# Designs tried in a protein design chat: VHH binders against Formyltetrahydrofolate deformylase 1, mitochondrial (PURU1). Part 3

Target 1, 298 residues: Formyltetrahydrofolate deformylase 1, mitochondrial (PURU1), of Arabidopsis thaliana (Mouse-ear cress) (q93yq3)
Amino acid sequence: GESLDSSVSPVLIPGVHVFHCQDAVGIVAKLSDCIAAKGGNILGYDVFVPENNNVFYSRSEFIFDPVKWPRSQVDEDFQTIAQRYGALNSVVRVPSIDPKYKIALLLSKQDHCLVEMLHKWQDGKLPVDITCVISNHERASNTHVMRFLERHGIPYHYVSTTKENKREDDILELVKDTDFLVLARYMQILSGNFLKGYGKDVINIHHGLLPSFKGGYPAKQAFDAGVKLIGATSHFVTEELDSGPIIEQMVESVSHRDNLRSFVQKSEDLEKKCLTRAIKSYCELRVLPYGTNKTVVF

## First folded at step 4 (VHH)

Design n05 (from e06 with S57D Y110S; framework vhh_8fcz_2)
Fold by ESMFold2-Fast, scan of step 4:
Structure n05 (fold): chain B 298 residues (1-298), chain A 123 residues (1-123)
Amino acid sequence: as target 1 above (298 residues)
Amino acid sequence: QVQLVESGGGLVQPGGSLRLSCAASGFTFDDYGMNWVRQPPGKGLEWVSGISWSGGDTTYADSVEGRFTIIRDNDKKMVYLQMTSLKTEDTAVYYCAKPSYDILTGEYQSDVEGQGTQVTVSS
């Protein structure tokens, strides 16, 4: 056959496209043809059409030659399709070309979720740039967490808050250059004014199985209720406490032999894993808004 | 495994002084604040004092403030509790503890791991 010993082979790179519009005939074909017409190869394609709603969701993974299909042209081609279908969402990410999402991590006294995020980030398992850590609790400068942040040049901002003064304007200034926020056990409720002022996604970890056990002390509530499963929930933050769209949940079995401290230990393990999985899924464009307060997760 | 060994307790008269010691091993001592907690006869655990990783910040329960001093020696991996002006109500088993997370209070707590050291204040 043909000689394949050329030293100049095209470098094929991965791309991800997510699409949400009103359901219509031929959408899958149109999106697939867009990729194929430019010499791209589809590696995976997921579609969701809800049973009683005339809406369409898709996520495609593909590889392409950025010389033959430049990054700007990828955006133009998908935007042309988005305009034709009146798309509610159409987003392309090319991880090897596009900048990583910039995040800030907010926490209070408990740091187990922050520690897990930092370890996964260091291991290359979280595709984010951490711009800073913000806490309403002061931390000693030479704890493991503070030494880690110093080693990696990640600023830690102590912002002393009270119920009467949440210092939200100061926090908004610190986070203005981020793509989204992560609440890693931040125990102050963010106001509707903060959420509107920030204008981007905020992802929280709640140490309970939502929609049950909202608010404080969910491990105690679960213990008192005699549950046989405990869990953690990662969700988008909305103005309503612990009521935003759910991204990820994890569970663990409990029995009459578990005391409250055992519930807490199991809860902490679930929280840190649940949050890191949710953030990874979000960054990979796997999480899309669905209905009034739901998600599609591919 | 985290190991904490308390010592220095004993019998003392009201108004007297004692110095308690805690030897730590099995974890990176310098990365953690440390607490002293106590259990009076027939009562639950109560928090007494805390010290930051460096020894620069200390905190005390209202019942002991001005009478007790918490100090640490990172080179020796030791925490101390200097107790002065002891009262009969200070009678308890004293434990040092590495802070742990407590969802019930939304605060770090002190988990008791060692055997403790008995302090008895009596005439």
Scores: ipSAE 0.000, ipTM 0.104, lowest interface PAE 21.2, mean pLDDT 83

